Miniprotein binders against q6w4x9r395to579. Designs and how they scored, part 162

Target 1, 185 residues: q6w4x9r395to579
Amino acid sequence: GHCSLEGGSFVTTFDARPYRFHGTCTYILLQSPQLPEDGALMAVYDKSGVSHSETSLVAVVYLSRQDKIVISQDEVVTNNGEAKWLPYKTRNITVFRQTSTHLQMATSFGLELVVQLRPIFQAYVTVGPQFRGQTRGLCGNFNGDTTDDFTTSMGIAEGTASLFVDSWRAGNCPAALERETDPCS
Key: E = the ipSAE of ESMFold2; O = the ipSAE of OpenDDE; V2 = 0.75 times the mean of E and O plus 0.25 times the DockQ between their complexes.

## First folded at step 14 (miniprotein)

Design ed29
Fold by ESMFold2-Fast, scan of step 14:
Structure ed29 (fold): chain B 185 residues (1-185), chain A 82 residues (1-82)
Amino acid sequence: as target 1 above (185 residues)
Amino acid sequence: STTRLRIEFRDISEEQAKKVEEIIRFEAEKSGVDVEFEYHDGRLTVEARGSEYAIEWFLYIVRIRLWWELEGVTIYVIKVES
């Protein structure tokens, strides 16, 4: 299955449900019992441009008990706070430059990440069939049914993206903004 | 059915304890988990109560946030009972 984070603020889930949000937080992109050492793939969003309503992907993080791999829009790759030269290899993970504008993180456990650095920072997540029906996060539940792709961290299927996205925050962050609204309306 | 979780943080500073409490309170509210805190001599104890699903997610997300945001803080799972 394939999940994409494109155009700064668009997400397409593993079951091909598209949505958009504006948020300034780290979010759980993918969690699964198929990930070793309680691992998680996370996406960091921050403000873009001069408008507070515009946000974009600024980093993708793979975090586990052993690793804190950050791939950022400034083209720096770190693990546990230390900058790494590519190719960078661990026991189960290799990060390398696939093209002049793309980095790839390959794993032994059925997860692949491709990051486009230029002209727009974007990410593409591929998971093997063993992940089917066993994923949680912004990329959806990968069960073949798009109607429950907005399943929150508490297992509740929502009809709108805002409550879904907010449930996957991994930070003491404000609620994501789906649209500019008057607080008094 | 209610699941009860007891976790502990040891040899943490007051600054670290306050940050851990901020993380735990935020995640507890989001997950519908009830939490109680005790701080004794560099040790922070947390009692958490909720459904089995909520406690499992709560423990996971707290671990992820600690790994992401804090250095040198270890969570000890003292007891889980349903």
Scores: ipSAE 0.704, ipTM 0.872, lowest interface PAE 1.1, mean pLDDT 87

Design ed3
Fold by ESMFold2-Fast, scan of step 14:
Structure ed3 (fold): chain B 185 residues (1-185), chain A 82 residues (1-82)
Amino acid sequence: as target 1 above (185 residues)
Amino acid sequence: STTRLRIEFRDISEEQAKKVEEIIRFEAEKSGVDVEFEYHDGRLTVEARGSPYAISWFLYIVRIRLWWELEGVTIYVIKVES
């Protein structure tokens, strides 16, 4: 299944339900028991340019007991706060430059992430069939039914995106990114 | 039904303990989980009580936020019973 984060603040879930939101925090994009070591895929949003009413994706994070992989709109890849040269490999994860404008994170556990760096920072998530009906987060529950795609972190199906998105908030807005190491300094 | 969770943090400073408590208090309130804290000699102990679903989510989101926001903090799950 495919989930996309496009055009700053537009999301299409694994069950193909589109929605838009306004947010300036870190959010759980995907949580599943299929992810090893209590892993999570997360999305960081912040205010866009001159328009304070707009928000945009600024980083995608894969977080687990062993890894804290951050892929930033500034084209920096870090793991546990340290900048990494590509291709970057761990036991189960490889991050590499797929094209001049795209990075890919491939895993051994059925999760794939493609990040568009230019002209607009966007992310595309692909999961294998083992994830069907076993996902939670902004990408929805992947059960083949769009009517319950706004299921909150407490298991409640919402009719609107705002309460759904807020329930998947995970962290300070956006202070967590200030701890990231700048590899160019 | 209620689930009881006891977690512990070891060899942490008072400053680290305050940050951990802040995260835990926020997530507990959001999840409908009741929490109690004890800090003594570098050890922070947390007792949490809530529904099985709430405790499961609470533990997961606390782990995620700690890994995302704090360095050098390890969570030890001492007991889970329901």
Scores: ipSAE 0.525, ipTM 0.808, lowest interface PAE 1.8, mean pLDDT 85

Design ed30
Fold by ESMFold2-Fast, scan of step 14:
Structure ed30 (fold): chain B 185 residues (1-185), chain A 82 residues (1-82)
Amino acid sequence: as target 1 above (185 residues)
Amino acid sequence: STTRLRIEFRDISEEQAKKVEEIIRFEAEKSGVDVEFEYHDGRLTVEARGDPYAIEWFLYIVRIRLWWELEGVTIYVIKVES
């Protein structure tokens, strides 16, 4: 399954449901029992440029009991707070430069992350079939049904993205902006 | 049915305990979990109560946030009773 974080604040879930949100927080992007050591993939969003209502992806984080890997839009890769030269390899994870503008994080447990650094920071998540029906977070539940892709951290299927996104906050952050997207001023 | 969770931190400063409490209160409200705190002589005890699904997620997200946001803070005891 494939999940994408594109164009600053657009997300497409593993079941191919697109949505957008305007939040400034760290969010759980993917959590699954298939991730070792209580691992999680997280996305960090911050304010984007001149608009007071726009936000964009600024970093992707893989966090577990052993690793705190941060890939930032500034092309810096750290693990547990220490900057790493690429290629960087641990027992189960390798981070390397795939192209001049893309980094890849490959794992032994069926998770792959590709990060575009330029011209716009964005991320692509691929998971193997063992993750089917066993994911939660911003990328959805990967069960083949888009109608429940907005399942919150409490297991409630929502019809709108705002409550869904807010449930996956990993920070003492305010709720995402509740704006109807037809501003005239 | 209701699940009870007890988390204990030891050798934690008042400053660290305040930060942990802020994280835990935020996640408890978001998850519909009831929490009580006790801080005494470097020991922070947290007691949480909620449905099993809520407690499972609450414990997970609290651990993730502690790992992500705080250095030098370790959960010493975790007890789950259902």
Scores: ipSAE 0.717, ipTM 0.871, lowest interface PAE 1.0, mean pLDDT 86

Design ed31
Fold by ESMFold2-Fast, scan of step 14:
Structure ed31 (fold): chain B 185 residues (1-185), chain A 82 residues (1-82)
Amino acid sequence: as target 1 above (185 residues)
Amino acid sequence: STTRLRIEFRDISEEQAKKVEEIIRFEAEKSGVDVEFEYHDGRLTVEARGTPYAIEWFLYIVRIRLWWELEGVTIYVIKVES
């Protein structure tokens, strides 16, 4: 399945449900028992310097008992607070420059992340079939049904993105504002 | 059904204890979990009560936030009873 974080504030879930939000926080993007060492993929959003009154993706984080890998819009990759030269390899994770404008994090456990650095910071998440029906977070539940893609951290299916997004906050942050989704993009 | 969770933080500074409490209160409210705090002898003890689903998520997200936001803070799970 594929989940995308594009255009600053647009998200498309694994079940292909698009939405937007306005928020400044770290959010759980993907949590699953398929991730080793109690791992989570997280997305950091902050106020955009380019867009009027908008927020945008500024970093993607893979966090577990062993790793705190941060890939930021500044094109810096850190693990546990230390800057790393690419390619960077751990036992199960490799971060490398895929193209002049893209970094990739490849894993042995069925998760891939591609980060576009330029011209706009964006992220693309790919998960293998073992994740089907076993994901939680901003990318949705990957069960083939878009009507429950806004299932909150408490297991409640919401009709709007705002309560869904707020449930996935990983910070003492203000509530996000839902923005109109463009169904043609 | 109700799950009861006791967790502990040891040798924690006053600043760290305040930050841990802020994180835990925020996540407890969001998860519908009831929490009580006790600070004694450099030790912060937290009692949490909620549904099994809520307690499992609560413990997970608290751990994630501690790893993300605080250095040198260790969570000890003392007791889980359902």
Scores: ipSAE 0.752, ipTM 0.881, lowest interface PAE 0.8, mean pLDDT 87

Design ed32
Fold by ESMFold2-Fast, scan of step 14:
Structure ed32 (fold): chain B 185 residues (1-185), chain A 82 residues (1-82)
Amino acid sequence: as target 1 above (185 residues)
Amino acid sequence: STTRLRIEFRDISEEQAKKVEEIIRFEAEKSGVDVEFEYHDGRLTVEAEGSPYAIEWFLYIVRIRLWWELEGVTIYVIKVES
C-alpha cells in the first residue's frame, strides 16, 4: 500500500482516501505490530510562512526503541541527535540519496519512505502486504475500506478529518483544523 | 472491563519527573485513562486505570513521546492487571 503527504498539508491514506488538515504538531503517521521494537513513523508539521491559515510538513521521523531517525526539510538526516552522511546504514535501515531532490529510507521490515526535498517537502510511504489491516495513524488502517479511514487512536471511526488527526497527535499541541477541499481541484 | 497498570521511572531528577508527569497527564486525559502519581527519592510511580484498549494505546503513546521528547528516561512496567 501507498500513503502520501503532499502539497504541504494533503494526505492520501493507504486505502486512497484524500484529506487535508491544518496542524502544528508531531503526528503518528504509521504504527503497526509489523514495525520492530515498538516503532512508529511520524510526521512533523509547522506553520507555512507568515500565514496563520497554512501548515506544511517539515520533517519525517522513524522512531523506535533503538533509532530516532529524522529527515528534515533542511536536508539534514540525524539519528539519535547526530547528523549522518549519506548513505547511512544500520542493521535494518538504509537512508540514501535516490535522486538530486529525493531521499529514500529502505528497511528490512517492509516499510519504504521516499522524501522529496525540493521544490516542496513531501513524503511517500510504501508498505508490504504484511501490513494489510494492521496499520494505525494518519495513513489509515489499510483494510481496503475507505469509510473507516478516519479511525482514531481510540478505535472510533469519525466522519471528520480534524478529530481523526487530533487523535494521532504525539505532542502537547493545539487542536488541528480540517481544511476545506477546493471542489474543482 | 478495566485494566490497571503500574509503571515506574527510576533515578530521575525532579525536573525530569515534572516533564514525564506532564506528558502522562496529557495522554491520560486524551485516552480516558485515570492516573495517580507519587514522586519520592528519584522514583516516579504512576498508576493508570482504563479499558484494555485505552491502556494499550496509552502505554504505547507515552513510550513514543518519552523517546521523542526526553533523554535518559526509562519506563519500567511493574504490573498489568485486568
Scores: ipSAE 0.718, ipTM 0.868, lowest interface PAE 0.9, mean pLDDT 86

Design ed33
Fold by ESMFold2-Fast, scan of step 14:
Structure ed33 (fold): chain B 185 residues (1-185), chain A 82 residues (1-82)
Amino acid sequence: as target 1 above (185 residues)
Amino acid sequence: STTRLRIEFRDISEEQAKKVEEIIRFEAEKSGVDVEFEYHDGRLTVEAYGSPYAIEWFLYIVRIRLWWELEGVTIYVIKVES
């Protein structure tokens, strides 16, 4: 399955449900028992450098008991606070430059992350079939049904993106604002 | 049914304990978990009460936030009772 974080604040879940939000926080993007060492993929959002009235993705983090890998919009890759030259390899994770504008994090456990650095910082998450029905976070539950993609961290299916997003905060952050939608007939 | 979780932090300063409490209070409120704190002699003890589902998520997210935001703080899970 594929989940995307694009255009600064747009998310498309593994079940292909699109949404957007306005928030400044670190959010759980993907949690699953399939991730080793109690791992999580997280997304950091902050005020946009291009549009100060909007928020945008500024970093993607893979965090576990062993690793704290941060890939930031300034093209710096760190693990446990130390800057790393690419390609960077651990036992189960390799981070490398895929193209002049893209970095890739490949793993042995069925998770792949591609980060677009330019012109806009964006992320693309791919998970193997073993993750089906076993994911939680901003990328949804990957169960083949879009109607419950806004399932919160407490297992409650919400009708609004803001309550869903707020449940996945990984920080003492203010509540996210729903982006206004134009109700079209 | 109610699950009880006891967490312990050892060899932490008062400054670190305050930061841990802030994180735990925020996550407890968000998860519908009730928490009690006790700090004595570099040891912070947390008692948490909630549904099994809430306690499982609470423990996970607390660990993630501690790993992400604080250095030198180790979480010890003492008991989980339901």
Scores: ipSAE 0.720, ipTM 0.867, lowest interface PAE 1.0, mean pLDDT 86

Design ed34
Fold by ESMFold2-Fast, scan of step 14:
Structure ed34 (fold): chain B 185 residues (1-185), chain A 82 residues (1-82)
Amino acid sequence: as target 1 above (185 residues)
Amino acid sequence: STTRLRIEFRDISEEQAKKVEEIIRFQAEKSGVDVEFEYHDGRLTVEARGSPYAIEWFLYIVRIRLWWELEGVTIYVIKVES
C-alpha cells in the first residue's frame, strides 16, 4: 500500500482517501506491530514561509528503541542527533540518495520511504502486504474501507480530518479547531 | 473494565520530572486516561487508570514521546494490572 504527503499539506491514506490539514506539530504517520523495536514513522509540520495560514512538511522521522532517523527539508539526515553521510546503513535500514532530488529509506521489514527534497518537500510511504489491517496513524488503517480511514488513536472512526489528525499528535502542540466552519451559518 | 498502569522513573531531576509530567498530562487528557504523580528524592511515580485500549495507546505514545523529546530519562519500572 501507498500513502503520500504532498503539496505541503495534503495526505492520501493507504486506502486512497485524500484529506488536507494545517498543523504545527509532530504527528504519528504509521504505527504497526509489524515495525520492529516499537518503531513509528512520524511527520513534522511547521508554518510555511509563503503564508502564515499554511503549514508544510519539514521532516520525516523513523523512531525506534535503537534509531532516531530524521530526514529534513534542509537535506540533512541525522540518527540519534548526529549528521550522517549517505549512504547510511544500520542493521535493518539503509538511507541513500536515489536521485539528485530524492532520498530513499529502505528497510528489511516491509517499509519504504521516499522523500522528495526539491522543488517541494514531500514524502511517499510504501508498506508490504503484511501491514494490511495492521496500521494506525495519519496514513490510515489499510483495511480496504475508506469510511473508517479517520480512525483516531482512541479507535473511534470520525467523519472529519481535524479530529482524526489531532488524535495523532506526538507533541504538546496546539490543536486545530474542531469546528472551523458551519455550513448552516 | 479498567486497567491500572504504574510507571517509575529513577535518578530524575526536578526539571526533568516536570517535563515528563507535561508530556504525560497532555497525552492522558487526549487518551481518556486518569493520571496521578508523586515526585520524591529523584524518583517520579506515575499511576494511570483507564480502559485497556486507552492504557495500551497511552503507554505506547508516552514511550515514543519520551524517546523523541527527552535525553537521560529512562523508565525503570512498568506494571500493568487489570
Scores: ipSAE 0.337, ipTM 0.738, lowest interface PAE 3.3, mean pLDDT 84

Design ed35
Fold by ESMFold2-Fast, scan of step 14:
Structure ed35 (fold): chain B 185 residues (1-185), chain A 82 residues (1-82)
Amino acid sequence: as target 1 above (185 residues)
Amino acid sequence: STTRLRIEFRDISEEQAKKVEEIIRFDAEKSGVDVEFEYHDGRLTVEARGSPYAIEWFLYIVRIRLWWELEGVTIYVIKVES
């Protein structure tokens, strides 16, 4: 399945439900028992320079007991706080420059991340079929039904993106409820 | 249905304990979990109470937050009872 983080603040879930952000925080993008060593994929959003209400993706993080891999819009890749030259390889993860504007993180456990660095920072997440129905986070639950794609961290299916997004915060950040807009509205 | 969780942080400075408490208070409120804190002799003890689902998620997210935001802090799960 495919999940995208595009246009600064737009997300399309694994079940193809689109929505938009107005929050500035680190968010759980993908959590699954299929990820080794209690791994999680996270997305960092900050204020856009074009509007006070707009947010944009500024970094993507893969975090586990062993790794803290950060890929930032500044084109820096770090692991556990140390800058890494590409290609960067670990036992199960390889980060490399796919094109002059794109980085790829390939894994042995069925997760692939492609990051577009220029002209706008964007991310694309691909997971294998073993993840079906076993994902949580901003990318949705990957169960083939879009009606429950806004399932919060507490297991409640919401009708709007704002409560869904706020439940996946991984930072002491303010709630985005007052500024929430849905691209379907 | 209430699950009770006791966790500890050991050999932690008072400044680190304040940061841990801030993270835990935020995630407890977000997860519908009630928390109480005690700091004594380099040890921070946290008592958490909530539904089984809430406690499972709370423990997961706190662990992720600690890995992301703080260095050298280890969580010890002392007791879980429902």
Scores: ipSAE 0.525, ipTM 0.816, lowest interface PAE 1.9, mean pLDDT 85

Design ed36
Fold by ESMFold2-Fast, scan of step 14:
Structure ed36 (fold): chain B 185 residues (1-185), chain A 82 residues (1-82)
Amino acid sequence: as target 1 above (185 residues)
Amino acid sequence: STTRLRIEFRDISEEQAKKVEEIIRYEAEKSGVDVEFEYHDGRLTVEARGSPYAIEWFLYIVRIRLWWELEGVTIYVIKVES
């Protein structure tokens, strides 16, 4: 299954439900029992350049008990606060430059991440079939049913993106901007 | 049914304890979990109560936020009762 973070603030879930939001926080993008060591994939959003009403992806984070891998829009890769030269390899994760404008994080546990650095910072998440019905976060629940893709962190299916997105905040951040709407609602 | 969770933080300063409490209070309110705190002699104890689903998510998100935002803080899970 494939989940994308594109165009600054657009998300397409694993079940292919598109939506947009205007938030400035760190969000749980993907959590699953299939991730080792209580791991999570997270996305950091901040205000976009000139327009303070728009937000954009500024970093993607893989966080677990042992790793804090940050891939940022300034093309720096860190783990546990230390800058790493690519290719960077741990026991289960390899981060490398796939092309002059793309980084890839490959894992041994069925998660792949491709980050486009230029011209716009974007991320693409691929998960293996073992993740079906086992995911939570902004990328949805990967159960083949788009009607419950906005299931919150408390297990409640919402009809609109705003409460869904706000439930996945991983920070003491304000609620997402009022104009946040589901483009398919 | 309700689950009770007791967690502990050891050898932390009063300033670190305040930051941990801020994270825990925020996540508890968001998850519908009730929390009580005691800080004594470098030890912060947290008692949490909620549904089994809420406590499982609460513990997970607290761990994630601590790993993301703080250094030198270790969470010890002392007791989980349902």
Scores: ipSAE 0.651, ipTM 0.848, lowest interface PAE 1.3, mean pLDDT 86

Design ed37 (at its last look DockQ between E and O 0.42; V2 from the best seeds 0.00; counts 0 for: pae E 5.7 > 1.5)
Fold by ESMFold2, look of step 15:
Structure ed37 (fold): chain B 185 residues (1-185), chain A 82 residues (1-82)
Amino acid sequence: as target 1 above (185 residues)
Amino acid sequence: STTRLRIEFRDISEEQAKKVEEIIRWEAEKSGVDVEFEYHDGRLTVEARGSPYAIEWFLYIVRIRLWWELEGVTIYVIKVES
């Protein structure tokens, strides 16, 4: 399965459902029991000069009980707050420069992350077949049915991307709360 | 069914512990999770109960908020029991 974070906050789910959103928050991109040590992949969006939209991807975070790996648009990779030289390797995870413009995080548990650093910061998530039907977050549930890919953090299927994305905000996001504007006002 | 979660922080001051407790109480209320706290000798223990789905969400949002809003606070132990 493939999930992508492209351009001005465009997402394509594991079931190939595209959507766009605006927000300045950290979101749960992928959670699954197949990720060891309570792992999750998170996406960080902020106001940025690297895209023409109001918000853009600025970092991708892999969080577990053992690791807090951050890959940011300034090309710095950290684990648990400490900057790391590439290639960087733990027991189950290797982060390395794939090309002059791309970084890759490869894992032993079926998750692969490729980050495009230039010309624009983008991310591509690949998961193995063991993840089928066992994912949740912004990348959807990977069950082959696009009609329920917008399942919220409370387990409710929504018809609109905005409610779905909002439910996957990571906690209270002060910057996002101050930016929320009703376009119909 | 009810899931039980224990989280432990070590080497934190009582001032840091109060900030952690504030964040955890906020997210527990929003997630439908019941929490209890114990602070002793630089160790804060949090015991939480809720549905499996609520506990998973609660644990992840608490980690993100602690990472985002506080510095120098690390979770040392996570135990989940059903």
Scores: ipSAE 0.017, ipTM 0.410, lowest interface PAE 5.7, mean pLDDT 79
Fold by ESMFold2-Fast, scan of step 14:
Structure ed37 (fold): chain B 185 residues (1-185), chain A 82 residues (1-82)
Amino acid sequence: as target 1 above (185 residues)
Amino acid sequence: STTRLRIEFRDISEEQAKKVEEIIRWEAEKSGVDVEFEYHDGRLTVEARGSPYAIEWFLYIVRIRLWWELEGVTIYVIKVES
């Protein structure tokens, strides 16, 4: 399944439900028992420099008991606070430059991440079939039913994105605002 | 039904304990979990009560936030009773 974080504040879930929000926080993007060592994929959002009223993805984080890999919009990759030169390889994870504008994190456990660095920082998450029905976070539950894609961290299906997004905050942050689903650009 | 969770931190300063408490209080409120804290001589104990579902998520997100936001903080004891 595929999940995307695009255009600063747009998300499309694994079940292909699109939504957008205005928020400044670190959010759980993907949690699953399929991730080793209690791992999580997280997305960091902050105020955009391009528009005074918008928020944008500024970093993607893979966090586990062993790793704290941060890929930032500044094109810096760190693990456990230490800057890494690409390609960077651990036992189960490799981070490398896929193109002049894209980085890729490949894993041995069925998760792939592609990050677009320019012109706008964006992320694309791919998970293998073993993740089906076993995901939680901003990317949805990957169960083939879009009507429950806004299932919160407490297991409650919401009709709107704002309560869903707020449940996935990984920080002491203000509540997110739901945004229009059909903006110009 | 309710699940009881006990977490113990050791070798933690008063300042570190305050930061841990703030994270835990925030996540407890969001998850509908009741928490109580006790700090004594470098040891912070946390008692949490909630539904089994809430306690499972609470423990997970607390660990994620501690790994993400704090350096040098270690959980020494986790006890879960249903």
Scores: ipSAE 0.749, ipTM 0.879, lowest interface PAE 0.9, mean pLDDT 87
Fold by OpenDDE base, look of step 15:
Structure ed37 (fold): chain B 185 residues (1-185), chain A 82 residues (1-82)
Amino acid sequence: as target 1 above (185 residues)
Amino acid sequence: STTRLRIEFRDISEEQAKKVEEIIRWEAEKSGVDVEFEYHDGRLTVEARGSPYAIEWFLYIVRIRLWWELEGVTIYVIKVES
């Protein structure tokens, strides 16, 4: 499964459903029992301009009971608040520079993250087949059905992205502005 | 089916407790979980009640939220199925 966060406000789920939203919060991208130690992948969005529609991804966070790995748009990588030199390796996670513009977080448990630093801070999430039907968050449920990708944190399938996205907030943030839009549009 | 959850925060200041309460109330409302709070002398006790599914999600998201907010606070979680 491939999930992408592109263009500052566009998301494509594991099931290839595209949508967009404008929010300034931390959102859960991926939560799954397949992630060890209650692991979760999260995205941090912030304002990139004066308009409410000017929002962008500013960091990606992998959080577990053991680690809090943050990859920021300024290329700073931290774990548990401490800056780390690359390549950085934990028990089952490695963060390294893939290219001059891309960082990668590789794991031993079927999660891969590629972060494009420039010109736009973007993220690409890949999960193994063992994650099928067992994912939650903004990246969807990876079950091959796009119609239920907007399943809220409480297990309610929504027809639009609005309540879906808001349900996955990891903060007390305002409601996001959302539109069903093809990222290629 | 209803699950009861007790969360105890020790060595927590009143100011921190207020922040925790704010966060927990927010998540409780979103999750359809009923919560009650008691703070006394550096200890915050949270009682939560809801469906098993709601409580599991509530606990999960609260852990995530509070992980960023609390340092030096000991957290105890007791979950009772009923």
Scores: ipSAE 0.425, ipTM 0.752, lowest interface PAE 1.4, mean pLDDT 92
ESMFold2 (binder alone), look of step 15: mean pLDDT 82; pTM 0.815

Design ed38
Fold by ESMFold2-Fast, scan of step 14:
Structure ed38 (fold): chain B 185 residues (1-185), chain A 82 residues (1-82)
Amino acid sequence: as target 1 above (185 residues)
Amino acid sequence: STTRLRIEFRDISEEQAKKVEEVIRFEAEKSGVDVEFEYHDGRLTVEARGSPYAIEWFLYIVRIRLWWELEGVTIYVIKVES
């Protein structure tokens, strides 16, 4: 299954439900018992430089008991705070430059991440069939039903993206006085 | 039904304990989990109560946030009682 983070703040879930993101924090993209060592894929969003009312993806993080891999829009890759030259290999994970504008993180456990660096920082997540019905986070639950794609961290299916997104926060996030409206409104 | 969770941190400074408490209070409020803290002699003990689902998510997200935000913090004991 495929999940995309595009155009700075747009997300399409594994079940192909599109929505837009307005938060500026670290969020769980994907959590699953299929990820080793209690792993999680996370996304860091910040305000856009061209419009302070918009948000953009600035980094993607793979975090587990063993690894803290950060891939930033500045084309820097770190693991546990140390900058790494590409290709960077661990036992189960390889990060390498796929093209002049794309980095790839390949894993042995059925997760693949491709990051577009230019012209806009974007991420594409691919998971194998073993993840079906066993994912949670911003990328949805991968159960073949878009009706419950906005299932919060508390297991409640929401009709709107805002409560769904807020439930997947994984950092100390500043309070916002006003939230932007959905692009559909 | 109600589940109880006890987490113990050891060899933790007062500064580290405050940061752990901030993370735990934030996640507890968000998850509808009730928490109590006790700090003495480099040991921080957390008692949490909530539904089984809330406790499961709370424990997971607390561990993820601590790994992401803090170095050198060790969870020594995790005990779950229903």
Scores: ipSAE 0.331, ipTM 0.720, lowest interface PAE 3.0, mean pLDDT 82

